# VH-VL binders against o82653r152to333: the designs that were tried, part 2

Target 1, 182 residues: o82653r152to333
Amino acid sequence: KSLNVGIIGPPNAGKSSLTNFMVGTKVAAASRKTNTTTHEVLGVLTKGDTQVCFFDTPGLMLKKSGYGYKDIKARVQNAWTSVDLFDVLIVMFDVHRHLMSPDSRVVRLIKYMGEEENPKQKRVLCMNKVDLVEKKKDLLKVAEEFQDLPAYERYFMISGLKGSGVKDLSQYLMDQAVKKPW
Key: E = the ipSAE of ESMFold2; O = the ipSAE of OpenDDE; V2 = 0.75 times the mean of E and O plus 0.25 times the DockQ between their complexes.

## First folded at step 2 (VH-VL; framework fv_tafolecimab)

Design t2a (at its last look DockQ between E and O 0.04; V2 from the best seeds 0.00; counts 0 for: pae E 12.3 > 2, placed apart)
Fold by ESMFold2, look of step 4:
Structure t2a (fold): chain C 182 residues (1-182), chain A 123 residues (1-123), chain B 106 residues (1-106)
Amino acid sequence: as target 1 above (182 residues)
Amino acid sequence: QLQLQESGPGLVKPSETLSLTCTVSGGSISSGDYYWSWIRQPPGKGLEWIGSIYYSGSTYYNPSLKSRVTISVDTSKNQFSLKLSSVTAADTAVYYCARETWYRSGDYPFDYWGQGTLVTVSS
Amino acid sequence: EIVLTQSPATLSLSPGERATLSCRASQSVSSYLAWYQQKPGQAPRLLIYDASNRATGIPARFSGSGSGTDFTLTISSLEPEDFAVYYCQQRDNYPTFGGGTKVEIK
């Protein structure tokens, strides 16, 4: 059984740290070419006969800032074929930074990805760096901020550096790989 | 200390392909924090962004040049390159490689530049 | 495409004077605007990002302001080394640069 997982989010959201913690070590770089885009494998999690492959989504989604956040719906649709490749899409952001100094471009990306369900793809919202948040009640406020986004099947509060919540995320992904097709 | 250095022919004949390489030293091109860009400046004129590449190979091009531009990356050599096909005299310019970085505000300025290399398209 | 229009084209001033440079965008770029200094024979140097934040190592006499479509770079007291061409650059969409303002020291 296998599951392809794309991870999107701003730079320094913690994509590499999360993947390293889950896998323990990076898989040797393997390129997968689809049309004109090559995706780099961030890591592979294996348990028994089940394998979860993590991919860095090309900077197209994060780089949408170069195409203007104000027209994000039109711009992201042009890149949708790459996003639809993945069985599960993890939308990741730094929740500590969000509480201190929210970035409207990140907020629009989260809302764009969460506003309309995609029947071929499951999406989750991952609030990373929760270990840096002093008042844990603030995490609930951020979850409430994004609560009416029906495309997100699950919300995760994690620390890719400390491992908090990471086992819940990895268990969810393993469950999705076993339950396919869904 | 991070340094960018352009290299390649300074003279290119019309209709041929301009080919340049940027060598990055004092830092890694394989970081997910940066885009690597080509920018040009015709003599006596302003600056024009040509395109950018992410270490994974994903490219982004100026729409006006997209049909003629190829940017590629070789992470093992810590280099990225520019090919601009079917050049004319209008492509004569100083060509810069630059690093594009994200700031927490969401702005992506060019914080490191190579010294630039003049490429002349002869008639 | 977002067009940036810089004015004036040339600004002739003496050391110690205040320089005010304008950059106007054809549509709102929010605060995603940078300023660069370029001296003859050199690559541009980043001065200001996010409209108003000084880059590392940039002297306090340089300040930026504005949002939306109208942006200003101010040099509060011009030093002899500030003679250069200044460019604005937006990143709300793919990068575009203004035409430049040349600051000449009289």
Scores: ipSAE 0.006, ipTM 0.517, lowest interface PAE 12.3, mean pLDDT 79
Fold by OpenDDE, look of step 2:
Structure t2a (fold): chain C 182 residues (1-182), chain A 123 residues (1-123), chain B 106 residues (1-106)
Amino acid sequence: as target 1 above (182 residues)
Amino acid sequence: QLQLQESGPGLVKPSETLSLTCTVSGGSISSGDYYWSWIRQPPGKGLEWIGSIYYSGSTYYNPSLKSRVTISVDTSKNQFSLKLSSVTAADTAVYYCARETWYRSGDYPFDYWGQGTLVTVSS
Amino acid sequence: EIVLTQSPATLSLSPGERATLSCRASQSVSSYLAWYQQKPGQAPRLLIYDASNRATGIPARFSGSGSGTDFTLTISSLEPEDFAVYYCQQRDNYPTFGGGTKVEIK
């Protein structure tokens, strides 16, 4: 069984840390080309006969500096096109930063990805860096903020660095794997 | 132009509390665009992030120092402070305050630094 | 904690030469890697952020590359003012710094 997982989110969302915690085999400087974009392979999780591959999607939230308008537009477009290629999409954000000062771009991303379901793709929302949040009620508040988004099948509160909640996420992903070539 | 300046005693006795203040000028601490951070450097050694604070008072600490560190902010004075309790000789270092810009304003790392202040822990 | 290992510890070169500094992370940090320059008695100065972007005011001779666990800072042609200690820093999670590479005059 295999599963391709895309992880999308702003910088510092902890995407790499999460995959580092989940995967037994760390992949460095590896990329995979799709029909439209090149995605960085973050890691591969293998358990028994099941393989889960994690991919980064850096092109969805590009910085204004360093790129021309046309380049930004093209990269963003390509990145969005590639999002639908993944079996599972993890939308990830720093829940602590969100509580401190929410970024409208991040909120918009979360809402956009949660607005409409893709029949060929499952989506989950990961509130990361829960270890930085002292009050659990605050986490619940954030969860409530996004609870009505229909495209998200599951919501996870995790710490990619500390490992909190990651086991549940890993198990979920393993359960989503289907019989196909690796 | 934005300037950060550390101030506080240069000598602290073991087991006491190190206390420093960073005064920010040329810009307001009361901005949602920045973390305000403390970083230290023992003589002849590398850099260690201590912690950061948001203007709202929310803090972000190095796990290795969390139990001893308290960072606070005073928006009225445009200052933020560091307290490190139960100091030992290992806490002797140049202490820097710095600004960290996150993705709202461009997602930069530590882009502005104070000149640093040496704090020596000695009897 | 993500550990950054820099190599070499000391790099002895002459003005005009090319300098190549390495930073290796204990685990992937994606592209969230920065480089700083520090001269004696001064605070660190941001050179590169997000692995390959030059900070404002940084000369073109400085360039960064890499992703995941392996990163490189390159100074194409050393100027006298470039002799200093260089640190890498990751910000994927709790910020951590490398041990530094001292670029000294041969």
Scores: ipSAE 0.451, ipTM 0.852, lowest interface PAE 1.6, mean pLDDT 89
ESMFold2, look of step 2: ipSAE 0.000; ipTM 0.443
ESMFold2 (binder alone), look of step 2: mean pLDDT 91; pTM 0.942
ESMFold2 (binder alone), look of step 4: mean pLDDT 91; pTM 0.942
OpenDDE, look of step 4: ipSAE 0.012; ipTM 0.565

Design t2b (at its last look DockQ between E and O 0.04; V2 from the best seeds 0.00; counts 0 for: pae E 14.4 > 2, placed apart)
Fold by OpenDDE, look of step 2:
Structure t2b (fold): chain C 182 residues (1-182), chain A 123 residues (1-123), chain B 106 residues (1-106)
Amino acid sequence: as target 1 above (182 residues)
Amino acid sequence: QLQLQESGPGLVKPSETLSLTCTVSGGSISSGSYYWSWIRQPPGKGLEWIGSIYYRGSTYYNPSLKSRVTISVDTSKNQFSLKLSSVTAADTAVYYCARETWYRSGDYPFDYWGQGTLVTVSS
Amino acid sequence: EIVLTQSPATLSLSPGERATLSCRASQSVSSYLAWYQQKPGQAPRLLIYDASNRATGIPARFSGSGSGTDFTLTISSLEPEDFAVYYCQQRSNYPTFGGGTKVEIK
């Protein structure tokens, strides 16, 4: 079985830390070229007969300019079409930073990805760096802020660095894997 | 250039399983940039999307047909297939295979189509 | 399911005339709207994608506009080969097609 997983989020979201933790080893930078874009391979998780491939999506942030986040033109301008190629999309952000100084671009990204459904893709929201948040109630507030976004199948609170909650995420991904055609 | 060609029996009995194969030439199914779809059109009527598959096996189906539809891909043969079970006269249609394409500058919905193959459900 | 309603069902025009075809969605599809041309005995051909972008090889006389729920396909000056059935299609949700507009020669 195999699964292609894209991870999108701001540079400080901790994408590499998460993938490194899940893979168990630091992954050297590698790239994969497709007909549409080039993605960096963050790592490959293998358990038994199942393989999960993680891809970075650098530069996938919503621009502040002229188009609403639901506008297809904005989608094209930000190369959002590339994210549709993944079986599962992980939207990640730094929950601690969000609590301290939220970035409207990040919020917009989260909402866009959660509002605009893609029937070809499963999406999950990962609130990362929970280890930096002292009060559980603060995490709940953030969760409430982004609740009920229809495109997100699951919500995860994780620490990619320390591994908190990562087991559940990895298991979820494994469960989404499908038999690779021969 | 990319070409798609449907193949399979043109006649299926009620309650049986309709089975079609789309052979792709002039390009690879395993590109990572395409979804491969089945669309049908009853005689004199509009178009209905059946389902799509990614080369790695991920599928999504029309909810109205989901319980009866199975789409598979054979990357070694550069083919993908459709199975529709428990057919009735309502499943009589021209069946098309098609490709969905994504580009940096945008995405093309169904940009390449097969010529279509008529499948008649009759006793 | 998002339902696309096309109007008119039939449009009778002469070569050289302007054709205006409408497609209305039951709910917003943003700009995830495509137009296809289908001639008898042939598969549909992609004309417009993302509401207003012409597909490769499509003549300039074809143009698309609209967003949300209301979309329009315009053929500025009909050529003999343009007489066909035109379908709109959305992909905001599971792909669905309109019922089609037949552009026929008067």
Scores: ipSAE 0.016, ipTM 0.591, lowest interface PAE 7.9, mean pLDDT 88
Fold by ESMFold2, look of step 2:
Structure t2b (fold): chain C 182 residues (1-182), chain A 123 residues (1-123), chain B 106 residues (1-106)
Amino acid sequence: as target 1 above (182 residues)
Amino acid sequence: QLQLQESGPGLVKPSETLSLTCTVSGGSISSGSYYWSWIRQPPGKGLEWIGSIYYRGSTYYNPSLKSRVTISVDTSKNQFSLKLSSVTAADTAVYYCARETWYRSGDYPFDYWGQGTLVTVSS
Amino acid sequence: EIVLTQSPATLSLSPGERATLSCRASQSVSSYLAWYQQKPGQAPRLLIYDASNRATGIPARFSGSGSGTDFTLTISSLEPEDFAVYYCQQRSNYPTFGGGTKVEIK
């Protein structure tokens, strides 16, 4: 069975480090045409007869003007329609950077993706780089900042570089692949 | 399969310190996705959350117990522990360790529980 | 602190009947409410989280509803294994549990 997983977030969120840790082998930058958007394959995790394919969506960020709302449909539709193709969407951000210097574009992306449930797609929020956070109680504060976002099924606190929490995320994704209709 | 098991003395004298250890097997305590919790249940009564710990050492305690509670973690042994000082008969309960999972909207249910261990405080 | 009041304290029913259990919070907890089942000599088992979502492996006869202060656990048709004590638990603040509802065979 197979699962298509999209990973969105700013370029410094650690998407490649996470997938490299899970897969153990980098896949050369490659594109997979979908509708109007090209997605870069980050890696493929295979265990038994189950496969999880990870995709990067590098062009998907809300602009400071808030483009990504339904009112500006032509430009938004091209970018956002492509992410609806994934079975699971991982919204990833650098929690250490967020605590030091929040980026309003990242905050708007997290809230936009988390505001409204999508019946065709499961979404999770991934707080990366927890190993850099000096005051660990601040992780609870960040989780509470985003707690009223019903589209996120689960939160993951990970270090893609050091591997903390990555096995739990990998297990979650494998479970989703098994649960898909046969 | 993930399993949690409590261990420690079943009998503690008043004014002494209750000490329990939870051993996690079939999974790693060193995960950023979970908190590790102690919950107790006096015989015939309801459940009371004692506190939780993140594997890097951050702790969160029930305000009513905070002055008497210490929770710690030993990642090398895949264990976390509870110390409750100055116990009285009111601390007699079944003590559970549990895994606390973050879900959307901030609900933090306890999805895996140990079998529980009865601790009796008696002279 | 947030107090959860469960009613009734005891619910005496026969297999096949519908059980309706109430949990009322002293202040709004939004949807941050879970339900657990506990059988004698066993640890609690998670049934429902986020007011209405079934945990993995929980049969469809269990359903949760409500928001704010008033929540309900419904068992549509009681099976012999469903006779147990049920607890609600909120996480709008630090976790607190209700006093429990015992569902027993009439």
Scores: ipSAE 0.000, ipTM 0.509, lowest interface PAE 14.4, mean pLDDT 79
ESMFold2 (binder alone), look of step 2: mean pLDDT 91; pTM 0.936

## First folded at step 4 (VH-VL; framework fv_tafolecimab)

Design a1 (at its last look DockQ between E and O 0.02; V2 from the best seeds 0.00; counts 0 for: pae E 12.1 > 2, placed apart)
Fold by OpenDDE, look of step 4:
Structure a1 (fold): chain C 182 residues (1-182), chain A 123 residues (1-123), chain B 106 residues (1-106)
Amino acid sequence: as target 1 above (182 residues)
Amino acid sequence: QLQLQESGPGLVKPSETLSLTCTVSGGSISSGDYYWSWIRQPPGKGLEWIGYIYYSGSTYYNPSLKSRVTISVDTSKNQFSLKLSSVTAADTAVYYCARETWYRSGDYPFDYWGQGTLVTVSS
Amino acid sequence: EIVLTQSPATLSLSPGERATLSCRASQSVSSYLAWYQQKPGQAPRLLIYDASNRATGIPARFSGSGSGTDFTLTISSLEPEDFAVYYCQQRDNYPTFGGGTKVEIK
């Protein structure tokens, strides 16, 4: 069984920390080319006969300078089209930072990705860096803020750094894997 | 059948902000195949492209208007909007929203247009 | 900015006559040129894209030709409904339009 997982989130979301914790083998300087975009491989998790591949999703915010009109459109389309290629999409953000100083761009991203289901892709919301939050009630407030987004199948509260909640996420991903060539 | 419809005030005072909304029906804005543009036409003159927005929120503006233009999208309402700040008489025009198609197999120009809405800048 | 110059500014013809409209670009736009028809009080309607391809539903009497900097729209036999303003548009760079050619009844 195999599963391709894309992780989307801001630079401070802790994507690398999570993948480093989850994967047994770090894949250094590896990239995978899709039909439209090259994605960085963050890591591979193998358990038994199941393999989960984690990919970064760069290029969602494109520079406007230095490219022609057609090139700009092509890049935008390629970047977002590639997001739809993953079996599971993890939308990740720093829950501590959100509590302290929320970024409207991050909120918009979360809401946008949670607005409509993709029939070919499962989406989950990961509130990361829970280890930095002292009061559990604050985490619940954040969860409540995003609870009515229909596209998210599951909500995870995790610490990629400390490992809290990561086992549940890992198990979920393993359960989503399907029989296909590696 | 895809339809675009512009809406907003037809009169704006100088130095204020022009605000328009384009409502899309018969199709979803949340598609990777399309760019959503604003184009304007002063009375008796030619056409000027203002800018576009992608469903993700990515925008690209005409360099001549970039400093004053903001385009936004609301996928939940199937709408996208135009804001043009610090307007003058020169901004009096019929404003159109339009769709530009960009398939993997090729790109196409503006194939669907709204009916347009006249915005007059006057005291 | 790519500047498109259309000529003539006005073309006076009778129904049944052939109309030939010119569009010249300040620099090469390859084949990324489109033609639009606009009638009074209406939005532009796409006629031709990629220099020579008719848009869906456009009559065969409309044809486009050219590449690089010189383009032509031809209406083989004018119908009464064809009297309008015609614009060329390039998308090699950010979209720009020509000044238009008015086809009016003689």
Scores: ipSAE 0.119, ipTM 0.648, lowest interface PAE 2.0, mean pLDDT 89
Fold by ESMFold2, look of step 4:
Order: structure tokens, then C-alpha cells, then sequence
Structure a1 (fold): chain C 182 residues (1-182), chain A 123 residues (1-123), chain B 106 residues (1-106)
């Protein structure tokens, strides 16, 4: 059983720290070719005969998010079409950075990916670096900011560095690998 | 030291195609950290962004110009090029090539510019 | 298209005076606004990015402020080398530039 998981988000959102925490040091990275692109595997989580492969999607943030309005929607969607090949998509952002200095391009990415359900792909929103947030009430405000986004099946509050909430995310992904149609 | 240098004809006849090349030295255009843009400035007027290219060949053009613009890249020569078809006197401008940073690399707008080259469209 | 309107078109000032330049966007650009300086015969030079951050090597007399639709560039005490044209540029969508404000010596 295998599950392909894409992780998208701004640089320094903590994508590598999270995958390193979940998979440890015993997993070799490998390249896979998909249609016209080659994706690097960030890591593999293995449990029994089930594996979860994590992929970084650098193509989504190679363009300025300001070009994501109507005039460039189709072209951004073509770049984001490679994202549709993953079984589960994790949209990740640094919640501490968001509270300190919000980035409208990150907000548009979160809302764009969350506004319309996709019956072929499960999406989750991952609020990373919660360990750096001084007032826990602020996490609830950020959750309210993004609460009406129906494409996200679930929201996770995690620390990829310290491991808070990571077990819940790992279990969710393993559950999706078991439920995957064959 | 990163440098950008425009080259091409300074005079183009109406209805013909304007063709310019930007040569990048002191850095590589095949880096995933940067976009490579063309910007123009008519004499005595403001700046107009024309479009960009990423090293993979992916492009985006100003909607007002997109029907006439082609931007291309030759990574082996460390160059990118502009073609603007069906030119008129309104296309007379100083043409600049410029670098802009991909989001993950610090998010700077146009941080390096060529010196510019004047292209005059005249019959 | 996001239109940037700069005002005034021309500022006539003396060295040592404070210059205040305005840029208004036709819709919110959050903080994705930059300021450039351009002298005759030269390419533009980046001064301010993300509304208020000075680019590397830019003197402290240059400061930017604003968010949303209204932005300001301030030069606290004009030096002789500061007499130039200044452009704002947004990057919330594909780049557009303002029409410029010329700061000229009185």
C-alpha cells in the first residue's frame, strides 16, 4: 500500500523539519518522473507493508502569488495541476510568522486551495510552528480566519521541530493509505 | 558580480519585429531562485513591465502586450531574449532586462537591472 | 490591472528639506509595494521593498510606510544626490508601476 503526499507552502514553512521528524534518518530519497516533471521524494514513512511518500512541490511557489488573480489563473492552475497527482495534499504555513507579519500571497494560496472541494484529492491545512506562539488564543483566531474552506478535510496544529501534533498527522496519513481505493 | 546586458538593434522599422537579447554574467539563469524580466520605458515616461521567463521556459506576459510578445531563454548561453512583433512608434522606449527573486529567496522586487538600450521605431 | 497613482507629479525642494511622496493603488496590494529611484540615463535603483523595508545599502533618510492602497516614501533631509524621479511598483499581481514623482532642485 502506498500513499503519495504533496506538501506545499512558502519557504521556511517547516516542510523539511516535519518530514525529517516523521521519517527519521533511515529513509533514502528517490526521484520519480510524473508526466513532464521529476519530483524529489522528501522522505518515506513506513509502517508494516504500508508506506507514505512525501513530495515537495517547488513549482507552485516559483511564481509571484500576485499573478494568481483572474488573468493568470489558468497558467497557475497548469503549474498547480502537478499537485492534483497526489493522493493527499498538505498545505503548510508558519502560523507564528502569519501572526507577526502576514503575507497576502500565502493567504491567497491557502484560500485558493481550500475554497472548492476536490473529489479526487484530500487536502489538509497544517498550521506549523505552534510552539513559537505565545498566546494560544491567537491560534484559535487563525483557525477562525480559515474555517470556511470546504476543501480542507482536516486542520492540524503542529510543531515539526518539537513533534507536537505530528503523531496525529502521521496517523491520519496512515488511515488514508488504508482507505485508498485499489 | 552579477551583471545584465541588453543587446540588439537600436532602430526598427514599423510593422517589423523588435528583437533583443539579455546576457547574464556573474551568475546563472538556470537557478530556480529567479525570474528574468523585460521592462520598458518610453522617453520621458514611466515604466512598463513586459513579461518574465523562468529557466524552464515558463513565461508570463503583460496582458496588454501578450499577443505580440515572445520571451525565450537559452540556458547554455546564459541568455534570455525578447521579441515584440508588429511594432509602431508607440513601442519606442528604453528596454531593460531585470532579475526578480522567487518567493523563497527573500522576496525582493527587481534587484538587478541592465543599463538599458534605446530602441527607436521609425519609418 | 492594478493602477498606481503617484502624487505630486513634481516636488520642487531644496537640499535639507523633507520630501513626502505618495502612491495610491486602485485596489489593495497588502504590503507588496516597492519604491525605486531613477536618475537621468540610469536604470532604476531599488530603495524600499514590502512597503517599509530599506534595500541593502540604502541610507536611513529613506523610509516607506503604508499598507493596502495608500503608501508614502519619505526622504527626511534631501541630499544633492536625491534629486531624481521616484517610482512605486506593486507586486501583488503582475508588476505595474506608478507614473513617477520628480523631485527637483528649487
Amino acid sequence: as target 1 above (182 residues)
Amino acid sequence: QLQLQESGPGLVKPSETLSLTCTVSGGSISSGDYYWSWIRQPPGKGLEWIGYIYYSGSTYYNPSLKSRVTISVDTSKNQFSLKLSSVTAADTAVYYCARETWYRSGDYPFDYWGQGTLVTVSS
Amino acid sequence: EIVLTQSPATLSLSPGERATLSCRASQSVSSYLAWYQQKPGQAPRLLIYDASNRATGIPARFSGSGSGTDFTLTISSLEPEDFAVYYCQQRDNYPTFGGGTKVEIK
Scores: ipSAE 0.006, ipTM 0.506, lowest interface PAE 12.1, mean pLDDT 79
ESMFold2 (binder alone), look of step 4: mean pLDDT 91; pTM 0.935

Design a2 (at its last look DockQ between E and O 0.37; V2 from the best seeds 0.00; counts 0 for: pae E 11.1 > 2)
Fold by ESMFold2, look of step 4:
Structure a2 (fold): chain C 182 residues (1-182), chain A 123 residues (1-123), chain B 106 residues (1-106)
Amino acid sequence: as target 1 above (182 residues)
Amino acid sequence: QLQLQESGPGLVKPSETLSLTCTVSGGSISSGDYYWSWIRQPPGKGLEWIGSIYYSGSTYYNPSLKSRVTISVDTSKNQFSLKLSSVTAADTAVYYCARETWYRSGDYPFDYWGQGTLVTVSS
Amino acid sequence: EIVLTQSPATLSLSPGERATLSCRASQSVSSYLAWYQQKPGQAPRLLIYDASNRATGIPARFSGSGSGTDFTLTISSLEPEDFAVYYCQQRDDYPTFGGGTKVEIK
């Protein structure tokens, strides 16, 4: 049983810290070659006969126009060709930074990935760095900001550094690996 | 502390390939939080971005140079490299490697720079 | 391509004076603009990012302002070490730099 998980989000969203916490120990970067591209594995979570492999989204660079048709073509010229390669996409952002200084490009990424369902791919929205947010009602406001995005099956509020909420995310991913294909 | 150092030949003949390496010390290029860039400055002139690379190998190039440029990364050596093919005298410049770092609103300034290395293209 | 036009090309001032440097973009870059200082024989040094935020370790006499197409770097009271060339750089699309403003001692 195996599951390939892509993690998409801006730099500094905490992608590596989250995967290291879920894996339990830091895993040296390793490459897994696919037909047209090489994707670097951030980590591998193994429990019993089930394996979850985490992949970085190489070449993601925020820009004013977001991730339209032209953005997809530009990504073909890098190591990354399509997000359809992953069974599950984690769309991750720093919720503390969002509350202090929202970035419209990050908002557009979240909405773009959440607008249209993909029957071959599950998507989840991950609000990272909740440990830095003093007032928990502010987290609910952010959840409401993104509530009408049908492609996200689940929303997670986590701290990749302290592990808050990470058990629920790990369990969800393990459940998806057992139930594949879907 | 983080330091970047350019290395490579300072003299290249026309039509040949310019090849440079940037060695990163005091930090890791395998971080998912940064891009690694090449920027050049012709003598007495301004700065021109050549391209950037992510540790996974994804590249972004200046459209005016894209047909002639290749940037690569070797995470095991903590290095990234520039190759510029078919050079002419117009490619004579000081070449810098630099780190791109994300700040709060998606501004990716270059916060660490190498010392620069002059590459002269002459017959 | 987003073109940045810096003015003036040269600014001749004495220590203690206020310097005002301008950068104009050919189209809106929102606040995605940085300023760098470069002394002869040295690499550029980041001063300002996101139009108005000082980078770590940059003295308070440096300030940036502006948004959209028009941006300003101000040095409130020039010190001897501030005589250098200053570049603006946008990151709304792939990075481009302005032509530079040389601040020289009168």
Scores: ipSAE 0.008, ipTM 0.527, lowest interface PAE 11.1, mean pLDDT 79
Fold by OpenDDE, look of step 4:
Structure a2 (fold): chain C 182 residues (1-182), chain A 123 residues (1-123), chain B 106 residues (1-106)
Amino acid sequence: as target 1 above (182 residues)
Amino acid sequence: QLQLQESGPGLVKPSETLSLTCTVSGGSISSGDYYWSWIRQPPGKGLEWIGSIYYSGSTYYNPSLKSRVTISVDTSKNQFSLKLSSVTAADTAVYYCARETWYRSGDYPFDYWGQGTLVTVSS
Amino acid sequence: EIVLTQSPATLSLSPGERATLSCRASQSVSSYLAWYQQKPGQAPRLLIYDASNRATGIPARFSGSGSGTDFTLTISSLEPEDFAVYYCQQRDDYPTFGGGTKVEIK
């Protein structure tokens, strides 16, 4: 069984920490081309006969001014098209940072990705860096802020660095894998 | 303390490829928190962003230079590099490498810079 | 491309005077506007980010204001070391810089 997972989020979301924790080792210089976009592989999680491949999407952020230039528009369009190709999309952000000083771009991204369900893709929201948050009630507040977004199948509170909640996320991903070539 | 240092030839002939390397010290390039950027400044003129690279190798370029620009990263050496092909006199500039951040709350746009290196395009 | 227009091109002042620099964007950049200081032979130094936040280590005499398309950098009282070129930069889109304002000694 196999699963392709895209991770989208701001630079400070801790995407690399999460994948490092999950796979133990980064996949060096591995790229996969999907349609019009090349994606770098962050890592591969293998358990038994199941393989989960993680892909990075560092260039995707929603900005107000949009993209006035044709080349920029095309690049953004290609990036978004590529996001739709993943079996599972993890939308990730730094929950501690959000609590301290929320970034409207991050909020817009979360809402945008959660607004409409894609029938061919499962999406999950990962609140990362929970280890930095002192009060559990604050995490619940953030969860409540984004609880009504229909496109997210699951919500995870995790620490990619410390490993908290990562086991549940890993199991979820394994359960989403389907019989197909690795 | 994070430090960036540009290195490469200061003279390039027309039609050749300009090649520079930025060496990062006091911090790891293999961080998901930052982009690593190249910016240039022609003598007596303003600043122009060339492009940026993420630690994973993902890049984005200035559309006006995209066809000629290649940025790469070597995490093992803690370096990232710039290649600009088919150079002309218009590419004569001081070239800076810089760290780029994209977010508020203590995240600065270009907060760390190299000292810059002059590259002159001349026959 | 978002074009940033800085004015004036040159500002001649004496130490102790107030400096007011303008940056106008061709379209709204929200608050994603930064200011840099550059002295001769040096790399730019970040002064202000997100329109109004001073970067670490920046003196209080530097302040930024504005949103959307119109932004201002103010130096309340010029010190001798403040005579330099100042650039605004937006990152609401692909990064672009203004043409710069040279603050020179009168």
Scores: ipSAE 0.021, ipTM 0.629, lowest interface PAE 6.2, mean pLDDT 88
ESMFold2 (binder alone), look of step 4: mean pLDDT 91; pTM 0.941

